# Ledger of designs, part 10: VHH binders against UPF0284 protein YN1551_0030

Target 1, 347 residues: UPF0284 protein YN1551_0030, of Saccharolobus islandicus (c3nj62)
Amino acid sequence: MIKEYYGAETFILNKDFAYILVIGTTDVSLIPGLTIAGATPELTHFTPAADAEYVLLGKCKSINTIPVSPTGIPTPALLTRASLSFINPLKIVVNAGSRILPKIPYIDLQGEPGKDIRKQALSMEKVNNIMENSIKLGEELSNEYELIMIGESIPAGTTTAMATLLALGYDAMDKVSSASPDNPKELKRKVVEEALRNLPTDSLQRLAKVSDPVLLGVAGTSLGFKGKILLAGGTQMTAAAAIINEFDKNKLKDITIGTTKWIVEDKFADMLSLAKQVGVKVLASMLDLSISAYEGIRAYEKGYVKEGVGAGGSAIMALVRGVSNNTLVRKIDELYSELVGSNNLHI

## First folded at step 1 (VHH)

Design B19 (framework vhh_8cml_1)
Fold by ESMFold2-Fast, scan of step 1:
Structure B19 (fold): chain B 347 residues (1-347), chain A 121 residues (1-121)
Amino acid sequence: as target 1 above (347 residues)
Amino acid sequence: EVQLVESGGGLVQPGGSLRLSCAASGFTFSDYAMGWFRQAPGQEREFVALISYSGGDTDYSDSAKGRFTISRDNAKNTVYLQMNSLKPEDTGVYFCAAEWYDLTPESYDYWGQGTQVTVSS
């Protein structure tokens, strides 16, 4: 039910852990065509806050609709909530730089929303704030846990991930995933090629130009944490691992990416090549949603969404504890039914 | 304190034009999407037009498409609705609203008091 790549081991995951969700936004999400079909670019500003709220509460407070696409495809936060319902870990929301703040408790890294990477993503002041505060958070978590799982929610984050990987010297052009099955590479390529002009030589300054607050927050938390880390996500997490490796060459031995089969099998991306180049271990959940009663859930099998909010890593955590595919899908269907039957427009 | 103040309404003949303005204060205008809604006599408040926080994206009701143009000036904290080829069915009180892209009237966080538009022949 779990595939292991590049020396990844599942036995380290059968431990108590905290779920850390790093949220942020980037103005790259506002470039037309970089979000999934039918999504309004401005609605993506609310996605990180809504995802965090849904994982913690089972409902969204920061949007007045349910987090389901016009065609019925739910946020990957639903998969995360289903998986974590069998474990009930401590859940910590970390704001790296979201335009919309979640209406739940969160830790603030004193960052800012990312700007257009074709100009400048983040000021050096905000980069330093994110890195310093996330490293401190990792150090604090080390006193309570031997294992953490870090997920992310940031719309258009695969575009900033590609720019980050390329800025750090990896062969990443056209290798990142997309929420759409087709992965419209031409637009991402043009945006990233423009962003990579006139790169500074210093690594932090390069990241300030082309990265995003979430990748920095994930990397900083990882750098500060002494134990084992499951980076719960897809190709974006290879960029986070690349940042980690840039600042500590020995750290990746303690890091594994936990993702979905939809990411590792994505014909329009190359997750495993990116992971191999960076030197990071990968686990893939082989969760099969084809048995779902709902078309919106089965859409994941067709290459929609694929990952986010730590969905793959969360499924891996449930699977290593003996939760079966059928049990997970039944829980996903239960939560989906509740979500689409509910009206959460107001508190 | 949050304020949205509409202006520019009035009486016009069918085929005429009006430009509505909405001046915003008390919140970070550039972080909010802005919408125009109207309430026709005897009807519920309905969506007319919406503009993204940056001005890069706009949406319109079917009745407004091709006739109305929404725009904004973030330096002036103002959103506009240019209404051309006005029809009697465009008559109503026009409200500006600031909110998280929800087209239902009750979901908008901040509302103005409205400005009357009357189209009669």
Scores: ipSAE 0.000, ipTM 0.133, lowest interface PAE 17.9, mean pLDDT 85

Design B20 (framework vhh_7sr4_2)
Fold by ESMFold2-Fast, scan of step 1:
Structure B20 (fold): chain B 347 residues (1-347), chain A 120 residues (1-120)
Amino acid sequence: as target 1 above (347 residues)
Amino acid sequence: EVKLVESGGGLVQPGGSLRLSCAASGFTFSEYAMGWYRQTPGKQRDLVADIYSGGSTKYGDSVKGRFTISRDNTKNTVYLQMNSLKPEDTAVYYCAADIEYWSGDTYDYWGQGTQVTVSS
């Protein structure tokens, strides 16, 4: 049920853990042609807060709609909540720089929303705040846990991940995933090419120019944490691992990425090549959603959405504890039914 | 379910004009960006034009000044007016709807495409 790559091992995951969800936004999501327009600035800015609220509460407080797309495809937060319902770990929401703050308890890294990476993503003051505070959070978590799982929620995060990997010297052009099955748009490529002009020589200054607050918060928390870490996410987590490796070349031995088969099998990206280049271990959940009663859930099998909010890592955590594929899909369907029933949506 | 249906393609002489239409259904059309892309055999799909819900537009460098994108939210339709057509404009033209799905990148829906041939 779980595929292991590059020396990854599931036995290290059979421990109590804390789930850390790092949220943020970036103005890259507002570049025309990369995201939806119109009401988009409002809706896109609410996504990380709404995802965090849904994972903790089973409902959103920051938006007045259900977290389901116009075509009935739910947020990956639904998959995360379903998986974690069998474990009930401590859940900590960490704000690295979200424009909309979630209406639940969270830890604030004193960051800011990312700006246009073609100019400058973050001020050095805010980069230093995010790194210092997330490292301290990781150090504090080390007193209570031997294992943490870190997920993320940030719209357009694969664009900043690609820019980050390229800025750190990795062969990453066109290797990151997309929520679209085809990933045919060239605008992402053009934005990243422009962002990479006139890069500073200092690594932290390069990250300030082209990265995002969530990647920095994930990396800082990981650098501070003394135990084992599951980075729950797709190609964005290879960028986080690259940042970690930049600042501590021995740290990746304690880090594994937990993702979905939809990311690993994505023909329009190359997750495994990125992980191999960075030197990070990968586990992939082989969760089969084709047995779901709902078309919106089965859309994941067709390459829509694929990952986010730590969905793959969360499924891995449930699977290693003996939760079956059928049991997980049944819980996903149950939660999906609750979402669509609240808004009279027929799928 | 999202559906995009293109029409208006055909054969025209160099210097001629065509108007493409894309009828959209299955989503709240007025809230999302719509675009036109084109593809020639053996090449990647290229941006022709995008129009955002607020009416702002973007064009590919090769078509700027010759093509105009517009939308009618009452009819759930996006249009591409193509003027001063050149043989280089020969391609299959695709309608696209840009929908963001949560923490991911742009989520694109595509029509089946309509052939435009510019030949003397």
Scores: ipSAE 0.000, ipTM 0.242, lowest interface PAE 11.7, mean pLDDT 85

Design C01 (framework vhh_8cml_1)
Fold by ESMFold2-Fast, scan of step 1:
Structure C01 (fold): chain B 347 residues (1-347), chain A 125 residues (1-125)
Amino acid sequence: as target 1 above (347 residues)
Amino acid sequence: EVQLVESGGGLVQPGGSLRLSCAASGRTFSSYAMGWFRQAPGQEREFVALISWSGGSTDYSDSAKGRFTISRDNAKNTVYLQMNSLKPEDTGVYFCAAKSYRLYGFSTPSQYDYWGQGTQVTVSS
């Protein structure tokens, strides 16, 4: 049901929590071949805003199309909304640096969209803004919650995650996952190798060169929060944990990554090796989507998408509260049917 | 964590000079703002000097301005406090401290996460 790695324990999760979704964009997503096939740069810019809107409202306001690929595969925001529908936690959207702002309430970290990491991802001014404001957010959340779950939405975020891990000294080359079953390893490797040239010695300056606003916002929120944290995501969250560890080695005792079996079992990546190197605990949802009525949903079982928007962590939260696999898949199917049916030209 | 070890303290006459060193262990040294604090017997720890992660920003207490200089060498994982024109009232245990996150530190002891054990500075004739 839920697999525990490196000392992770599910019993700590049966508590009231807030869901924090950190959104942003990076110009790494504009490099040909690093985005999902068929997506344009313009559509990529809208993804984090659309994901946030879908989780909060059940519909997107920032796009005029449904958040489903040409082959019918939905955004992982649909899995997150389905899982959280059984819990109804407080949901907070945090803008770390998205090119398109969501048409819902959000907290602004006063960051900026990430630029090409082969040159400079972020100015030091914006790195300082993101870190200071996200730490303050974590401190404020500590007054109301003993547990938070932090998810992310950032296209091409696994490329910046790999660059971040390598810049911090981890053996991370080719170990991050991707949205496609066939990871574009060679292209990611080339981009990251260029990004790692002439690294500064200062850790914040290194992060300013090669990271992204979402990883910094996740790390800062975690550093400020005094309770237990579930980082809801895959290999990107190992990079966030690495940043946290860089600034506070003792903090990882309060942090667990919640992900999907599709990430843990990804033969073209090695999430568990990354987590072990960083020293962070991992939980994996063993959610089985093969029983879904919809091919687009079953595509997750074939290695498409796999994670995002906190899908794995959200499923873990539902599962620890007694929601069955069958009940979760039924809700996923219900929401998917609503999403695709609303644009049926024959109805 | 980061471990901090101070050195360079000792007995000096009024008007003399001392250079304190603080050696930090761990790969995270360049992520920390570093401070020097001191404590006289029966008193609370008071701020002396602060330096940012990069070394680009420094701040000093009023009593240290013009007499003390804080610097750091990130390649050696070391922060220094050069103390000139020492006075008997400078006597105390000097502590090196690290603030784990923020570009700029505040001058209050509660803002610092890691502390050395201290080194004794005695200024007397």
Scores: ipSAE 0.000, ipTM 0.139, lowest interface PAE 14.0, mean pLDDT 86

Design C02 (framework vhh_8cml_1)
Fold by ESMFold2-Fast, scan of step 1:
Structure C02 (fold): chain B 347 residues (1-347), chain A 125 residues (1-125)
Amino acid sequence: as target 1 above (347 residues)
Amino acid sequence: EVQLVESGGGLVQPGGSLRLSCAASGFTFSRYAMGWFRQAPGQEREFVALITYSGGSTDYSDSAKGRFTISRDNAKNTVYLQMNSLKPEDTGVYFCAAHRPWYGTYSKSQEYDYWGQGTQVTVSS
């Protein structure tokens, strides 16, 4: 039920861990067609805060419903909560730069929301704040855990991930995934091509120009952490791994990406090629949602949403602990039915 | 001054239920994970249950799983332990303790910053 790539091994995951959710927003999400994370442009700003609230509380406080795609498909936070319900790890929310702050306790990296990458994503001051504070968080977590799992919530994050990979010298054009089954490659390519004009020589300055606060927060936390790390996500986590490798050439031996089959099998992207170029190991959850009672959940099998909030990595953590596919899908359906039955979800 | 004050203990027959409360003051309760520990006569202090600072995650000892439920109310600065299907082996002094989320391990009593005085639970006919 778990596929292993590039030397990845599941036995290292049979340890207590903390779940770290890094949240943020970017103005790239305001460009029409680049993300389907929110039902409207306004709701997209609430997605990271609402995802964090849902994972921690089982309900959203910043929005009356959970985040849904424009086609009514629920957030992958639903899958994450279901998987983690069998483990109950410590959950830590980390704000790297979200426009809307979650109404739960969080650790603040003193960053800011990302701006349009075609001009300048982040000031150097905010990049330095995110990196320094996230490295310190990783160092502090090292005193308690030998393993952490880091997830993310950031709308339009695959566009900034592509720009980040290209800015660091990887062959990444048109290789990142999309929440849509039909990846809008032409639009992403044009935005990223403009963003890559006149790149600085210095790596940190390049990241300030084209990246996003979440990728930096994930990378910094990883650089500071001394143990093993599961980066829970898809093509965005290949960009985080590339940043990590840029600053510490030996660090990737302790890092594995945990993702979904929907990401690794995405015919309109190439996550495995990105992971191979970066030199990072990959695990993929082979979770089968086709047996779900709900169309919104089965839509993941049709290539909608695919990943986010650490859904793939969370499923891997549950699977390695003996939770079956049938048990996971039943829990997903149970949580979804609670949302549908209470009018918390408008699909 | 930091204070944790437990209440709700007492004498109960096997199979009965008790609800323990722990009222916190003098620190930012919503930033701390809260745990319950117990100590039986002649035994070491043992972990019973934990709830994270947000209430989003819980953990239990093997002896408590399925019978006890930990919860919290951050507006009231209170943590609770609902104990069902009580057994004579559950007899002991129950302590409330505050743990910083990323400091140490929650099953180790020495990693907790603040402790209550304890409340006696006796399960006997």
Scores: ipSAE 0.000, ipTM 0.128, lowest interface PAE 15.3, mean pLDDT 86

Design C03 (framework vhh_7sr4_2)
Fold by ESMFold2-Fast, scan of step 1:
Structure C03 (fold): chain B 347 residues (1-347), chain A 122 residues (1-122)
Amino acid sequence: as target 1 above (347 residues)
Amino acid sequence: EVKLVESGGGLVQPGGSLRLSCAASGFTFSSYAMGWYRQTPGKQRDLVADIYSGGSTKYGDSVKGRFTISRDNTKNTVYLQMNSLKPEDTAVYYCAARYKFSGWTSYHYDYWGQGTQVTVSS
């Protein structure tokens, strides 16, 4: 049920852990056709806050229902909540720079929403704030945990991830995934090529120009944390691992990416090549959603959405504790049925 | 390419003063922690002073009250003002830069200068 790549091992995950969800937004999400997170471009701003609320509460406060794609496919926060319901870890929401603030307790890194990477993503002041505060958070978590799992919610985050990997010298063009099966490679390539013009020599300046607050918050928390880390996500987490490696060449031995089979098997991306280049270990949940009663859930098997909010890593955590595929899918269906019966949920 | 160039070392009598400078290039200086370390023959490098991106400082016990570290982000330069110099301050002084801009990390310096000799002798 779990595939291991590049020396990844599941036995290190049999420990108490905290779930850390880093949220943020980027103006890259406003570029038409670049992301399908949220039904409209305006609604993408609410997705990270709503995802965080759903994971913690089982309902959203910032929108009337849960985030859905334009085609009505539910947020991977649904999969995350189902998986974590069998474990009930401490859950911490971390705001790296979201336009919409969640209506729940969160830790603020004193960052800002990312701007258009073709000009300048973040000021150096805000890069320093995000890194210093997330490193301190990682150090504090080290006093209580030997293991953490870090997930993310940021619309259009695969575009900033590709720009970040390329800016750090990796062969990443056209290798990142998309929430759509069709993956808008030409548009992403055009945006990223423009962002990489006149790139500064220094790594921190490069990150300030082309990255996003979530990647920096994930990287900083990881750099500060002294134990083992599961980065719960897809190709975005290879970019986070690249940032970590840029600032600490020895840190990746303590880091594993936990993702979904839909990401590692994505024919329009190359997750495993990116992980191999960066030098990071990968675990993939082989969760089979084809047995779901609901078309929206089965759509993941067809390459829609695929990952986010730490869905793959969360499934891995449940699977290593003996929760079966059938039990996980039953729980996903149970939570989805509650939403389908709601006056506020529409396909 | 990151480059650190130290200057200001030399021979001085006990009780004298020297000011070391380290000119940095190839990175965003204002976002990096900078430090001074010293090494005497047959011994490991010892912390003299650190200055973090936010301006906070830390000193080795033997130099507290005598040495002052400062930085000028517009000139990409870190300084070490050394007062009341003693013969035991004789060492090669190294400038160092660290990509991590937080004083809370356990991470080591990533870049080192060539070193500058300071000799305190009559």
Scores: ipSAE 0.000, ipTM 0.226, lowest interface PAE 13.6, mean pLDDT 86

Design C04 (framework vhh_7sr4_2)
Fold by ESMFold2-Fast, scan of step 1:
Structure C04 (fold): chain B 347 residues (1-347), chain A 123 residues (1-123)
Amino acid sequence: as target 1 above (347 residues)
Amino acid sequence: EVKLVESGGGLVQPGGSLRLSCAASGSIFSSYAMGWYRQTPGKQRDLVADITSGGSTKYGDSVKGRFTISRDNTKNTVYLQMNSLKPEDTAVYYCAATKYLWGSYKPYTYDYWGQGTQVTVSS
């Protein structure tokens, strides 16, 4: 049910853990054609706040309806909530730089939303705030946990991840995934190539130019945390691992990426070669949603959405604790039914 | 690709009713969210109403309770029933379609737009 790559092992996950969700936004999402077909830039500003609210509460406060596409495909926050319902870990929301703040308790890294990476993503002041505060958070979590799982919510984050990997010297062009089966590779390539034209020499200054607040917050939290870390995500987490490795070469021995089969099997990306280049271990949830009663859920099997909000890592955590595929899909269907039923009542 | 054709616009007296129709080409209509937007001279387009593929609706504050959006997937058509029309409802009304739309926040930009139909409320 879980595939292991590059020396990854599941037994280290049989510990109590905290779920850390790092949220943020980037103006890269405002570039026409880079978001999911039909999604508009304005809607992307609400996504991280809505995802965080849904994971914690089972409903969104920052929007009045449910985060389900017109074709019925739910946010990966639904998969995360279903998986974590069998474990009930402590859930901590961390704001690295979201334009819309969630209406729930969160820890503020004192960052800012990312700007257009073709000019400058973040000021050095905000980069320093994110790094210093996230490292401190990791250090504080080390007093209570031997394991944490870190997820993310940031629209257009695969574009900033590709730019980050390339800026740090990895062979990453055209290897990142997309929420759509139709990955807009040519547009992502053009944006990233322009962003990379005038790179500073200093690694932190390079990250300030082309990265995003969520990647920095994930990396800083990881650098500060003394125990084992599951980075719950896909190609974006290879970029986070690359940042971690840039500042501490020995840290990756304590880090594993937990993702979905839809990411590792994505024919239009190459997550596993990115992980191999960076030197980070990978676990993939082989969760089979084809048995779902709902077409919107089965759409994940067709390459829609694939990952986000720590969906793959959360499924891995449930699976290693003995939750079967059938049980997990039944819970996903239950939550989806509640979500869709609530929406229909409000028509 | 989706092509949208609006009909039903025209001149109507204050307090009257009007029904707009938007016909979409092809069989993909059922998977798309549909919206009605309106524009008065010198202003940006404003949301009138939208409806998801599953039938969930949202209305602009100025029309809530007076207008009703509905869809017929067998006819590939979305409708806007406008009741208790006021002079301030005078605008060009645009039909719009998009494949991906989340939450109650309805963005201004859609993937496909009709050419617009004029609605004039005056005596």
Scores: ipSAE 0.000, ipTM 0.118, lowest interface PAE 20.4, mean pLDDT 85

Design C05 (framework vhh_7z1x_3)
Fold by ESMFold2-Fast, scan of step 1:
Structure C05 (fold): chain B 347 residues (1-347), chain A 124 residues (1-124)
Amino acid sequence: as target 1 above (347 residues)
Amino acid sequence: QVQLVETGGGLVQPGGSLRLSCTASGFTFSSYAMNWVRQAPGKGLEWLSGISRSGGSTSYADSVKGRFTISRDNAKNTLYLQMNSLQPDDTAVYFCAKSRGYYLFGSKDYFDYWGQGTQVTVSS
């Protein structure tokens, strides 16, 4: 089952598509308490590169295992790889500004890692590079595809998403999700309130102050692409849609967010209110992981992780093509078992 | 064929105002960001301002911020630049420039079409 909101339609997704994964890092991830419990600053730097490697190769080259919580909960890259294994689309990794570069082919937007948004996230030179190069990528993809799916990997990206939405005038305070069930709302609020002091008048300069390279790369690719776009992600994608709408109000008719039920049903956030304010359509995968053999996988049903690397959108693409919930979960369990057995992670 | 035609230039006294217009044809005007660029006598091109496809976002060079206002009317395929508090240093040929894609602010190399220009002279 796929739930449709605000005029979203699943039948447009039964086309060949390219999977675009935009990766980056932000120093917001280094603020204590904004990362999942047990994650280190070092792992935060490696996460986007490792996620991209796992999606393309089924293994990580930048770390000795995939990003996994201390309790064995895997990165959503595992869900993405499982879903896309039934389709095998063209996969393109796009570096918007990651501190650690993936050891696979990628397209470089010539950006930089985001800095602390309480001071200044990005220089205007790097904002210009990201926007110009991502728009050109979208234009080139238009020659080969009528549909693309764009996912993201950026630790602490919901904090920069909240700051971005607020800087663009949306009622977004405390409405973004977290990888943790508890969601550190107080800390996010304090960081974002500080970041929003003395905002520039110009929209692009506001984004340079408080956003992140991944949101800009997603937005630019979308603005350049002439066909239909599935933004595969949660509340971060409402911020990307807001940036797109800021530069082109007519563009959102061709854009739909593909997310998970765990994001839409998150009682500590408000995905649907954000999407409604921005004017963007939403599809939610109703994937049921409760039937998984593994506690780490079933943890998603308890509000851990919830989304990332395009997991929800990827599941929607598989479900639309007739892959059942049972078949998807079986594949997820297979890949998880392979990971646990081969990467010195034994449960 | 793409065509951009600027009007509204002329001679103005220091402290005065002018409104420039740029009429676009040969492309879907509402699908592209638009820009104003100038060239003073004996100097290079200077980007002044950009406006998004919808008109929802604008950007300005520091030299004109607070004095110039960019706007657009997509129903009329027309771009505007309202210039206030004009200074002798604003004397230049003013060009309307179309962004190659949707990008609002960028180098001149990102613009694919330019108008013929309109002369603005600020002197007594």
Scores: ipSAE 0.000, ipTM 0.264, lowest interface PAE 11.6, mean pLDDT 87

Design C06 (framework vhh_7nfr_2)
Fold by ESMFold2-Fast, scan of step 1:
Structure C06 (fold): chain B 347 residues (1-347), chain A 124 residues (1-124)
Amino acid sequence: as target 1 above (347 residues)
Amino acid sequence: QVQLQESGGGLVQPGGSLRLSCAASGFTFSKYAMSWVRQAPGEGREWVSSISYSGGSTYYADSVKGRFTIARDNVKNTLYLLMDSLKSDDTAVYYCARHLGWSSYKPTYYFDYWGQGTQVTVSS
């Protein structure tokens, strides 16, 4: 099923839509301890490009390995691809500022990778480029669609999301999720507290100091789009909604966050409190992966990964179209089997 | 006025072949990347293939790779999709689509104009 919060309604999602994946990187991912256990910080720079490639092609071109952890847990891009296989929407990749560019067609916002937020995340020139180009993209999509779903791929993005929410005045300390079951709250808190030390007065300058290119690209696309928007993600999307609200107080009536039960039920975060403070509606996919044949897939039920690449919103889109939990999990298992048995790498 | 007109669809048996054409008018065809996008009954749109403005780069969805070939003729202002080894899953309305803006090297997946579509049915 799908749980509805704060006035969210599923019937508006029974329309043709475009899937928009905004990708980027941030040097916050290079801070030791903020990446998922077992991953090196440098390797996370390939994640957004690899995720985009996997969603569009069913394989990665930018990495010489499959996107599965050493313990067999796959990227959330696998859940997204499985869900969207029942719908086949137009898929658009948007580069907001990735260090590694995907080897597939994409729209470039003319941004840059985010820098350490304890100094300065983005130049004002690049912030203006991201906002202007993403707003224009949203305006142009309005001519073709009444509904879009926007997902994201950015490692360490929950740290920049927390900094963004706090910089905009929300009570967000320790409320963002983590890809691990045990959220590294103390380290995130220390990084974010340092980042917030010398905030400028102007909202856009604050975002340039502490945010990231993906949050800006999601917000800009949303501000430009005239129809209904499903922000496919977890606590990072509450930060995107906060940016949207900062620049257009009436826009959130057309916006709903679509996420996973693993995010809304995360006892080490508080996504629903963040959404309530911002004033954004939430839908949660109650997808049950415990019936999967694979331990790597069942790991999501244990609080690993939880969300990314629009996995929750994509599952919601499939569920509202009558795809059952059993059918979705069978497809997830099929794609996982192909992924771990795959020898189709470009060298 | 920008116009895109598809042709070449029809009924074909599994394993068969079809050639789709898209006649473009009302704009400078040679300066835009072009795509084929399909929509099966009751489904959303699925991007199939793209070609750069010059024809120097082509891109394919995983589901059609090795079976479909996209091509263009910038003198005749025509886009083509050569479809081999057709499967029942290829049954859809196929749309010719123009990419947003002027693309100098790689196509985007965003489109500002669409044709009316041509029906492809793969059935025995």
Scores: ipSAE 0.000, ipTM 0.192, lowest interface PAE 14.3, mean pLDDT 86

